# VH-VL binders against q10491r548to677: the designs that were tried, part 6

Target 1, 130 residues: q10491r548to677
Amino acid sequence: KVFKLGILIQNEKVRKDRLLSNREVGVILTSSQLMFFKNVYWISGLLDQLEDFKRSHSFSPCYFSPHLTSLSADYIIPLSDLVAYGDGSRIENELYSFSVKQKNQRTHVFSVTNVDELNDWLVKINFVST

## First folded at step 1 (VH-VL)

Design r03 (framework fv_praluzatamab)
Fold by ESMFold2-Fast, scan of step 1:
Structure r03 (fold): chain C 130 residues (1-130), chain A 122 residues (1-122), chain B 112 residues (1-112)
Amino acid sequence: as target 1 above (130 residues)
Amino acid sequence: QITLKESGPTLVKPTQTLTLTCTFSGFSLSTSGMGVGWIRQPPGKALEWLANIYWDDDKHYSPSLKSRLTITKDTSKNQVVLTITNVDPVDTATYYCARIKYYGSGRAFDIWGQGTLVTVSS
Amino acid sequence: DIVMTQSPLSLPVTPGEPASISCRSSQSLLYSNGYNYLYWYLQKPGQSPQLLIYLGSNRASGVPDRFSGSGSGTDFTLKISRVEAEDVGVYYCMQALQTPWTFGQGTKLEIK
């Protein structure tokens, strides 16, 4: 069961110069985990297919797709004890950042290009993680 | 394959409105982070940025031209339209549309259309 | 607006020799995330521009290793280690730190 699929900009500290390492990652939010993919091009194609499909065939607020949840992710973050939060702060003039934090794990920081996407990610992650 | 192609009139008279359409394939403006921009180049001169539109309908315009420019998108048709009002012979240029995509934390024009030459004369 | 200034405007080079193009910005392009929002494009005669370098020093996909970008803040350089005939054209730097996005005047690289 997929609740959201999209592309996020992953922000990471580099250990030597304190710089943010920013890269695009494909993301699938399932009922149990966030799945991350380094290859964003095929996820872009998949997003286009999902929009076409939703307009033609589906009115569901979520997608039931065992095929998507069976994909081999480059890495995962379990939703157990996870919270997503953001203050709407701008980064790089045009981006909105938010964080996800698991109990006893480090914080992961992501950015999106608009506040509506920020709010949608926060609402859906926190809804599912509960 | 990702392609963009500009279309519109090749000859426009002063004071008229110029409308240019960018039709693209191989990507969608429903994809987070994607955008399309317009750049022009007068004959023998440098590139000049005009406007950008993004997947979320966020729009940016060249301040010197803002009052004359309108950029819109039709995501379902894979089209971006630029309108320039009250054209003058100095608007004679090759007009390009180009895809905007994030490369790490930065946005770049990575794939450009072939360009369309628009001449403004009587 | 950020003004981008290139030098030289014309650069005749013998094939196999190195070439170097300078780009200066009227204000720093180094953002708080540690990246310089400077880009290099090549426009071959009669063709559309193509991306060579993004964020100051990163080669775009398909760009030969002989191209390299360097610099930080307000002073940037594009180097070609061994110029080939196919490298002829006009090189532009561009900043995308803030709107309006602005290009330099261009540097025309010609074979001697």
Scores: ipSAE 0.000, ipTM 0.532, lowest interface PAE 15.3, mean pLDDT 80

Design r04 (framework fv_praluzatamab)
Fold by ESMFold2-Fast, scan of step 1:
Structure r04 (fold): chain C 130 residues (1-130), chain A 122 residues (1-122), chain B 112 residues (1-112)
Amino acid sequence: as target 1 above (130 residues)
Amino acid sequence: QITLKESGPTLVKPTQTLTLTCTFSGFSLSTSGVGVGWIRQPPGKALEWLANIYWDDDKHYSPSLKSRLTITKDTSKNQVVLTITNVDPVDTATYYCAHSDYEYGDYYFDYWGQGTLVTVSS
Amino acid sequence: DIVMTQSPLSLPVTPGEPASISCRSSQSLLHSNGYDYLYWYLQKPGQSPQLLIYLGSNRASGVPDRFSGSGSGTDFTLKISRVEAEDVGVYYCMQALETPYTFGQGTKLEIK
């Protein structure tokens, strides 16, 4: 099952004297994994399909469920022992950042443009990972 | 766990070139935000920073020593090498390599090697 | 180059008493991102330095809460609320605002 789809800004380390190149990344949160896609246009298309589906099926208790069995993610983070957290920090005083970390693994840093999106990602990742 | 260990000659003669190797484990110097630096300490004196190398091969040197210093990395071997040319007795010191992680927290020199004493004498 | 000056250079202390070490920089260490790029290290006799405090006031992992860092700009203080025998060694401050990174002269903490 898909719990959230979206586009995040994946951040390379921000050294004190330099903001390194950032890239948009497509993200699918499932019951077991965070799946990342370099092709953000595909994720944008999927989000459009989801909105169309919701409009078409607003009168039925149906849920959009994309076929994920043949998907090829660019990279995957398993959700076991994963924690998502934000410390209130901002990148260049504009973006809201949060981190995801598994025990004894490297930290991955992402940012979003508003606090509601930040909180939604944090809540859903931690809910599914628990 | 992060560990680093320095190796090289313990005695070098004035005017020679000193080469020191830092071998590490528990991290990769291809990981964004990671760096390794060299710091030395003459007997009974304060710490002195020499050079840093970063994951993106960016290099910084102490300006007073820059003409004599070269820092390189071999990420496949988990090694960082410091070369000091034209050594003088004042270069006698314990040489340390140390890890830094700039991904949130900006942890400068958070883990250090055991140090290697190099004596420059004729 | 930024010059780091520590005082006192020698600090004899009775176990259980508080200790305080000052560090002054020749120019402000406050970056536009809001952080002071000041670090505190402890070098115990015969050992490598270990990180105590990063970015002015944050305790490094595993460092007891009796250690605290404070200050901003050019004037910084490391405090130990109750000195223990294991705290003997030389304390160094370091600035990492710009290269070359520079250390203070060191403060030797000794038990009376």
Scores: ipSAE 0.014, ipTM 0.556, lowest interface PAE 7.7, mean pLDDT 83

Design r05 (framework fv_praluzatamab)
Fold by ESMFold2-Fast, scan of step 1:
Structure r05 (fold): chain C 130 residues (1-130), chain A 122 residues (1-122), chain B 112 residues (1-112)
Amino acid sequence: as target 1 above (130 residues)
Amino acid sequence: QITLKESGPTLVKPTQTLTLTCTFSGFSLTTSGVGVGWIRQPPGKALEWLANIYWNDDKHYSPSLKSRLTITKDTSKNQVVLTITNVDPVDTATYYCAHRPLWFGELRFDYWGQGTLVTVSS
Amino acid sequence: DIVMTQSPLSLPVTPGEPASISCRSSQSLLHSNGYNYLYWYLQKPGQSPQLLIYLGSNRASGVPDRFSGSGSGTDFTLKISRVEAEDVGVYYCMQGLQTPLTFGQGTKLEIK
C-alpha cells in the first residue's frame, strides 16, 4: 500500500550510490519502505495518475494504490528503524529542509518549498515507521 | 560549462526605469533546486544583494529596495530579467547575475556573470 | 539585517607568508541544522567575484588547499597558508542565514 508519493529535492554529500547533487528524486512511501527513483519523468506520470484518481474518487493520496507490475527502485530505505525530522526552519526564508536518519547514522537531506509538504512527509514517514 | 552574462543600458537618467537581462547556459531554471540572483557593486564599495528567483518562480527581494524591484524569468530563452524603477545616482553600480543552486540544504552563489556597469546621471 | 564586519580592510603580504582575514557577524550564523551559513568570495582585479568557501569551512571546487575557513557563530577567519601572486584581490564574507543576504565591506590583499 502506498501512503504517499511525491518529488523531493535531494542533496547528499557522499554515499555508495552517488546521486547528482541538487536534483529531483521520486519518492514512494509504502507500509514497509521508502523507495527512491532517479527517473523523475516516470514518477511525474504516476503523480498525474494519482491526481486523476483523486478527482474521480475524492480520496486522499494515502488511499491510492497504483498497479505496480514490476517496480525497481534506485534506492530503498526500510522503515523499521527510520526517523524523519526537521525543525520547520526556513533557510533564507525560502526552503524547508528535513532529514531521514538510517540505523547506521547515514542521513539523507531533502528540501521542499512549503511547510505543509514538510509536515505531511514527517507525519506520514514517522506514522508508518511505528 | 555554467556561464552567465548581463546585458542592458550603460547610461540611465534619474527617474527612469532600468531593465537588465541575465542570459545563461549550462543549466536550466526548470531544474529543481536551481535559482539565479542579482548582486550589485557601486564603484569602490561592497557587494549588495538585490533579488533571487528560483525554478518554481519563488522570488525574494532586498527589503529596502523591494518596492522598486521586479525579477522575472523566461525559461525558454534561459533568461532572468531584473527591473529597477525610479533610479537615482546611488544606483550607479556594476550589476552581476549569479547561479544559485541548492546543495545539501544550503544555497550558494557559485558562478557569476562578468558584470555590467550602469551609470545613473543627468 | 545582519551586519558583517571584516578586518583588516587592507592587508599587504610578502609572497610565501601566511595571511589571515577576520569576519564578524552581528548575529549568530549557526543554524539548528549544525551549519554556519558563512561564505567567502574573492574578487580579483577587474574580475567577477568567485566562491572560495561555503558553510564556513568547505572549499569550493578548484580552490587550492592553502585556503581554509574556520570559526562558528559570530567569529570567522579565512586563512591563506602561503600567499601567491594570484591571490591578490578583495575578499568578501557573506551571510546566507537570513534575508537580506549581506556582505562584509571587503579586505584588499596586496603583495608587498
Scores: ipSAE 0.014, ipTM 0.613, lowest interface PAE 7.6, mean pLDDT 81

Design r06 (framework fv_praluzatamab)
Fold by ESMFold2-Fast, scan of step 1:
Structure r06 (fold): chain C 130 residues (1-130), chain A 126 residues (1-126), chain B 112 residues (1-112)
Amino acid sequence: as target 1 above (130 residues)
Amino acid sequence: QITLKESGPTLVKPTQTLTLTCTFSGFSLSTRGVGVGWIRQPPGKALEWLANIYWDDDKHYSPSLKSRLTITKDTSKNQVVLTITNVDPVDTATYYCAHTYDFWSGYEDYYGMDVWGQGTLVTVSS
Amino acid sequence: DIVMTQSPLSLPVTPGEPASISCRSSQSLLHSNGYNYLYWYLQKPGQSPQLLIYLGSYRASGVPDRFSGSGSGTDFTLKISRVEAEDVGVYYCMQALQTPPTFGQGTKLEIK
């Protein structure tokens, strides 16, 4: 059900002046949707639960099934025709960025702090979106 | 949790100046991309957008009302103020302030409103 | 200004039945960035408007999956798969492609 959880830095152009809006967002990748949460602390709690499960069960995040009753995503991107891409290029000499694009929709840009995390997001989003 | 609340006079005479204040919590107007807008609704009529103000003090006004409107902000007090000069009875409406939708906004100027205040009814009458 | 036209203006519905509201714009709302700058709001009796759908088809936080938005360019539809009593109110579409943002005249959904 859940393929990956994490916290991303969302980088979006703000108006015509091309300034970027930077904010942390909680993210859940499911089999059908990419779900975003402004409450990053709730996602942090789920990440802690995942860490405990890894220590006890030696499993991948793909097999983690947290209790998602009462969850309410602030924003959702369906995975239909969604492609994630990036080359690991650094932005502002600190972050690695990647983009996600759905056919006939705007590109969304996100950042992570290391290239391994970037590659993991790219692989998992593209795997599920097929 | 984002909340906004409008305040101001409930009755104003024709030709006077109407001043409305929006007090908010749960966000900051110093945050890049964030804005606050004003929308009004005359009794039994459709919604009409009036003005937006953004974190960088950029201001946008309804073209038909621009000469009568002034929007300002006080970021430290979490307030946005709208002033309408030379009011007449057709300005009778419920006035709302709203948070500008900034998630995935980043292309061109945009005007999506996601969270609205409760509204304040202003009657313009002699 | 872009003119937004809604139909029907009055929509009596039996609870549990589906409902559809149409919104037509005088100009295309599809931006070169690939997004339709069309928003749907619900104003329940005595309440302020609440956002249901943004950018044509994306559901806002807390909005039940009974609500869906579709369409592109000049023709848009808001669909409620199973109307509930709490869905009563006036529905408005809004374009945010050009200033000033403009609203439709509203569709009043009432229980039969």
Scores: ipSAE 0.000, ipTM 0.522, lowest interface PAE 11.3, mean pLDDT 80

Design r07 (framework fv_praluzatamab)
Fold by ESMFold2-Fast, scan of step 1:
Structure r07 (fold): chain C 130 residues (1-130), chain A 122 residues (1-122), chain B 112 residues (1-112)
Amino acid sequence: as target 1 above (130 residues)
Amino acid sequence: QITLKESGPTLVKPTQTLTLTCTFSGFSLSTSGVGVGWIRQPPGKALEWLANIYWNDEKHYSPSLKSRLTITKDTSKNQVVLTITNVDPVDTATYYCAHRLRGFSWSPFDYWGQGTLVTVSS
Amino acid sequence: DIVMTQSPLSLPVTPGEPASISCRSSQSLLHRNGYNYLYWYLQKPGQSPQLLIYLGSNRASGVPDRFSGSGSGTDFTLKISRVEAEDVGVYYCMQALQSPYTFGQGTKLEIK
């Protein structure tokens, strides 16, 4: 079951408002995992398919997700004991940042271009991680 | 499957207006982040970008051609239309429309139509 | 406008041998966000262009792993580790950092 698909900006070595490395990464939030894909070309196509499916079908977007069981993520973060949080800070005054941290693991920092997307990711990740 | 197809006249006289239509399937121009662009290629020459239109009706034009170009969309018909006014023989080219990738701050062209050759001659 | 210059313009290659194409931009294509807005396309004879590489080094869907893109700023390279007959065509680099988007002159890869 898929709760959200999207493209996030993965931040490496963020210091205050400076990004040392940015990379777009495809993200699929399922009931058990955050799945990350380095091939954002593929995930953008999948997002387009999902939007088209939603417009042409009255059924839940979750019916789109069976094909995702055959996919290999570049990396995976289990949702157990995972917390997503943001302080509303902006990176380079253009991006809204948030962090995800799993118990006893390193923090991963991501950015989005608008506050509505930030809030949607935070709400959905925290909802399924509990 | 994303597909695009260009249509329009194959022969246009100098000074006339050229209108080209891109009809597509497999995506919607109401989808956030999606756009369609037009690129042309004169026989035996390099590709030249002309214009983009996006889901939010934002439009971008090649500055050197801006005064002659108009790009519009009809989201319900899955069509994008490019109009070029006052054509001359140097506008002879194969005209392509292409889907742009969604994502933060990029508009690459990932799927292209087959192209339509337009000859401008008297 | 940003000018894109490719080298070589003609590239005869024996099948199975490697090939390398250079693309130079008149201005840096590295954005403040850390991405190079450089793209590679292949146009096979009689066909439409197809995307090979996006954002400098990322392989597009369905593109064989023998294709790779590298470089940053103003100097970029497309490499084919072992050329196959189906790779014949004209290769173009494109920048999308600034409007207007601009293409290189093209590199014609031929089997000889």
Scores: ipSAE 0.000, ipTM 0.527, lowest interface PAE 12.0, mean pLDDT 80

Design r08 (framework fv_praluzatamab)
Fold by ESMFold2-Fast, scan of step 1:
Structure r08 (fold): chain C 130 residues (1-130), chain A 124 residues (1-124), chain B 112 residues (1-112)
Amino acid sequence: as target 1 above (130 residues)
Amino acid sequence: QITLKESGPTLVKPTQTLTLTCTFSGFSLSTTGVGVGWIRQPPGKALEWLANIYWDDDKHYSPSLKSRLTITKDTSKNQVVLTITNVDPVDTATYYCAHSQGYSYGFRYYFDYWGQGTLVTVSS
Amino acid sequence: DIVMTQSPLSLPVTPGEPASISCRSSQSLLHSNGYNYLYWYLQKPGQSPQLLIYLGSNRASGVPDRFSGSGSGTDFTLKISRVEAEDVGVYYCMQALQTPFTFGQGTKLEIK
């Protein structure tokens, strides 16, 4: 099952000068994993399909069912021992940041452009990781 | 899904003010990261950027034309309006409006959907 | 203003052969956030421009994989691995690093 899909801005410290690198990544949250895709073109298409589905199925208990594909993620984070948290901080005066941390692993920092998306990602990641 | 359409006069006399309206559907200009721009193309010539307006009402203009340009939005009507004062024959062009989408301050997708364009001739 | 220079201005190509278009900027388009603010557009005869490539190397939705963008800083290239009849039109690069946004003069791709 897919719980959420979207585009996040990945913020990573670079070794040189400790600068944050901001890049878009496609993200799929499943029951067991966060899957990351460096090319976002097809996820943009899926998001458009989801929005069209929502408009035509307003107030319906129907589920959106995208076709299953061969998913070749560029990076995967298992949900076991994963916690997502935000401290209310902002990046670049526009971005709302949150972190995900696995036991004994590096912290990953992501950003979204609005607080509703921030809260939705936090709630859903923590819900499925239980 | 996303569509834009330009409207306005097809013939304008020199020294007059030209007003063009972009009417759109499939998105809202109140959505964070969204913007609409105006680009023109004189017959047989290259594209020339004129102005952008963003969801937060931030406005950017071509510096060489800034004194003649005004861009505004009406979010409730799904419209963006460009006004050009004191037109002359070199302003003869097809005028386009186009959608942009950003996911952060830097704005990522510029002019990913365009209107059909409207030809404006400046002469007698 | 940042000046964008394209070459060639006219590109006759045999169907099935590769094509390459160059775009040079008068100053670096690489922002401190890691992105090159360089965009490629195709304008087919009688039509509005359509986005092909955003941020230097990313294909826009619906664009065939035979199109690719490369380069960084001041020198950029758009490549078509196998030209098809539907690719006829004028190709433009644009910089959006700073205002005014500026376009190249265009490259007209024609089938021989």
Scores: ipSAE 0.000, ipTM 0.530, lowest interface PAE 13.5, mean pLDDT 80

Design r09 (framework fv_praluzatamab)
Fold by ESMFold2-Fast, scan of step 1:
Structure r09 (fold): chain C 130 residues (1-130), chain A 125 residues (1-125), chain B 112 residues (1-112)
Amino acid sequence: as target 1 above (130 residues)
Amino acid sequence: QITLKESGPTLVKPTQTLTLTCTFSGFSLSTSGVSVGWIRQPPGKALEWLANIYWNDDKHYSPSLKSRLTITKDTSKNQVVLTITNVDPVDTATYYCAHRTEYSSSPGYYYMDVWGQGTLVTVSS
Amino acid sequence: DIVMTQSPLSLPVTPGEPASISCRSSQSLLHSYGYNYLYWYLQKPGQSPQLLIYLGSNRASGVPDRFSGSGSGTDFTLKISRVEAEDVGVYYCMQARQTPYTFGQGTKLEIK
């Protein structure tokens, strides 16, 4: 099951990460993992499809879920013992940052363009990681 | 032991381009997690951060000066070069380059731990 | 930009007495990993700045234990438990929470 799909900005301060630093990355939050994709264009297309399905009078979860299951992520972070946190503080000139960290593992730092999106990521990641 | 030394002209005329070179030893800018920054200090005034360059060639600039600044590196020569275009007398300062280290418990976050001796640049006609 | 404000700007101290320098930031410096991205530097006369304290409270290598940093969020303090003649210079706090990294205006410590 997919809880959230979106595009995040990965900051240069994330060291030795398989994720792209200082780059946009596509992100899919499932019930068990965060999946990261370098092909932001493709993820944008999926976001458009998801919004179209939500506005449809006959949404089909089966139609959307099989499509995503066939994907190969460039990087995966398991949700077990994962915590997302942020204080609404800005990075650079307009970005809001948050961090995700597994127990005894390095921290990954991401940015979004608005506080509502920041809060949505934090709430959903922490909800499914419990 | 990490050492850095700044070099460049000591006197530059207004409107010219100032080029400063930082030559270092004891570390490599090809090493993941290593970066070098430039900071300046006008005579009798506070320190001002100018730019950073990272091992992966990522660059960050002071927003107010960004249009005038260029930072580059030559890993084979152990050098970082800062260029400032269209200088004026307010650019008169001692220019420092500094090694930036990653805190071991905070991957991706850096602080300046070793500074060069500085080079005084006067901008005057 | 985050503005860093130091007080006092001038600090005359008798040798052997304690000294305390305040640093305030216009925005919280508490961020990733729960750390405060606040640093203290000392610039002795005619010398380059040298790191004293990193991430709010950690002493840099070679720094005597008479120096200590404390504080969180927007209010930070550098303390010298017993000032010595070699401690003369200008003390700067710096934030690296976001770019541009910014410094306080400096506190000049002088021996009386």
Scores: ipSAE 0.000, ipTM 0.501, lowest interface PAE 17.8, mean pLDDT 77

Design r10 (framework fv_praluzatamab)
Fold by ESMFold2-Fast, scan of step 1:
Structure r10 (fold): chain C 130 residues (1-130), chain A 122 residues (1-122), chain B 112 residues (1-112)
Amino acid sequence: as target 1 above (130 residues)
Amino acid sequence: QITLKESGPTLVKPTQTLTLTCTFSGFSLSTSGEGVGWIRQPPGKALEWLANIYWDDEKHYSPSLKSRLTITKDTSKNQVVLTITNVDPVDTATYYCARHYGSGTYKPFDYWGQGTLVTVSS
Amino acid sequence: DIVMTQSPLSLPVTPGEPASISCRSSQSLLHSNGKNYLYWYLQKPGQSPQLLIYLGSNRASGVPDRFSGSGSGTDFTLKISRVEAEDVGVYYCMQALQTPLTFGQGTKLEIK
């Protein structure tokens, strides 16, 4: 049910060579939607637990069920007609950016700190949105 | 409270199979996130990781030794067994088992057994 | 495989003085979750190793606060603010970011 959790840096009012503002947002990718959380502490805790399970070389999708019931998303993007794209370009040689766009809606720009995370988000969002 | 203890032969001849058993208490391999690993230390040398086994029976091995290693568990007995085939004098070492803790906070080898010295010679 | 390199290999120290041990990895140990998968172990003479520091900077249960871990990515340091006689032994760093788990070659701390 849950395909990926993470903390992304959301970029506002950006151009290719300018970043006006950024903020950390928690993100949960499910089979039907992207859920965004202003309170990154909850997501950080879930990420720590997920990574601890992965480091133990085992993963259970049911692991997050109790915590998910206590979370209230600040914003939700349905995966219908959603595409994530990026070319691994870096913002000021520090962050890797990618874009998320629904048909006839504005583009949301996010950044991550390494290219492996960039590629993982792109692959998973596009796979589930299909 | 949490204890691990290694057992097995102290002297083994070259080409034989070495079998070591780790018996533990204070935790269970039926609990998600729990695991047990094996680490060895040749006399006067550094620690070398050999293998891990986890609550869901997933197994990981040192690539250089993988063809010679087998790790298994008996969850009901709180035991983990490591088998090394075709032993050589360079396998002479103190063998340790240790808990691999992944529930909540990741702490590999947070508790260790006392170690068992295995000498391989003719 | 990730290679772990410690320095110095031998560290003679006067009791009550500080000690510092370096550990370098051939690849970054910083995960996307913000944690460094770097661990420090102490093996006292004739004893099993014991966990000192987990995830780069967190003291394990029962470890005195004179021990501290620091660093990020590829360069890590274990510091002892004032060395005591019971701190003698071999210190090992280990990475657990990826399999195979790899240890440094060890640093032997000796009192003068």
Scores: ipSAE 0.000, ipTM 0.519, lowest interface PAE 20.0, mean pLDDT 79

Design r11 (framework fv_praluzatamab)
Fold by ESMFold2-Fast, scan of step 1:
Structure r11 (fold): chain C 130 residues (1-130), chain A 124 residues (1-124), chain B 112 residues (1-112)
Amino acid sequence: as target 1 above (130 residues)
Amino acid sequence: QITLKESGPTLVKPTQTLTLTCTFSGFSLSTHGVGVGWIRQPPGKALEWLANIYWDDDKHYSPSLKSRLTITKDTSKNQVVLTITNVDPVDTATYYCAHKGDYVWGSYRSFDYWGQGTLVTVSS
Amino acid sequence: DIVMTQSPLSLPVTPGEPASISCRSSQSLLHSNGYNYLYWYLQKPGQSPQLLIYLGSNRASGVPDRFSGSGSGTDFTLKISRVEAEDVGVYYCMQTLQTPYTFGQGTKLEIK
């Protein structure tokens, strides 16, 4: 089951020169994993399909399930012992950042352009991870 | 919301040590992705970057001035201190401290908020 | 060190007319992550510098849409579509791709 699809901005510190590796990444939140895709155009296509599906099925419960069994994510974060957190703060209408962390693992930092998207990601990740 | 203010002596003699303090509010230097830098501007001349300090206490210095510069922070007091040893009249400048975001605020490594600056004159 | 070169250094403009400032870097500012680590600042008379453009083309919060940044690699441009009196000051480009961070010489924009 897919709980959320989207595009996030992934932020990473480069240790030696402090240059950030900032790039858009496609993300799928399932019942057990966060799956990350370098091909954001494919995720954009899925988002467009989801919007089309919602418009055509507004009269009934929306159920959209792309076939994920043959897909290879560029990397995966299991949801066990995972916590997502962020303060929803904004400076100068800039991006909103949030972090995800498993116990004894590195922290991953992502950004979104909208506080509502920030809250939606935080709620859904923490709901599924418990 | 974010504010910074420089303080220190306005007049120092050649060969002395100059100590400048940046006091800030509206952010914490314990926050991931946050730093504070020092930039100076001699009268009528261009801006020159001096040093940065980051939330993880990582420090970067201008190579031409590195032997004379020390940057430190006190996160509980919201202060960053820059020390310049063996000052010379060419060190006469307005000194600025500035907030540097990496990614927490989406500022992408820019100096996005600056203090008012403090003019330091080096003269006998 | 990366050298930043601005042109023109002096830019007299009639109010309401467009203005354009060039910035050239001695090395490419384009990182493998796809971003150009170039910034534009405005220093109004007697004031501290203020950020206008970050990462080559992104307008900082509160900056009017008449300001725009463009370019990639080594050649960058700041454009003002319609100059207003409050735009007077010195414009600086800056790079943060490598230390030391370096600024251009500054372009003084003044009203004719």
Scores: ipSAE 0.006, ipTM 0.550, lowest interface PAE 11.5, mean pLDDT 81

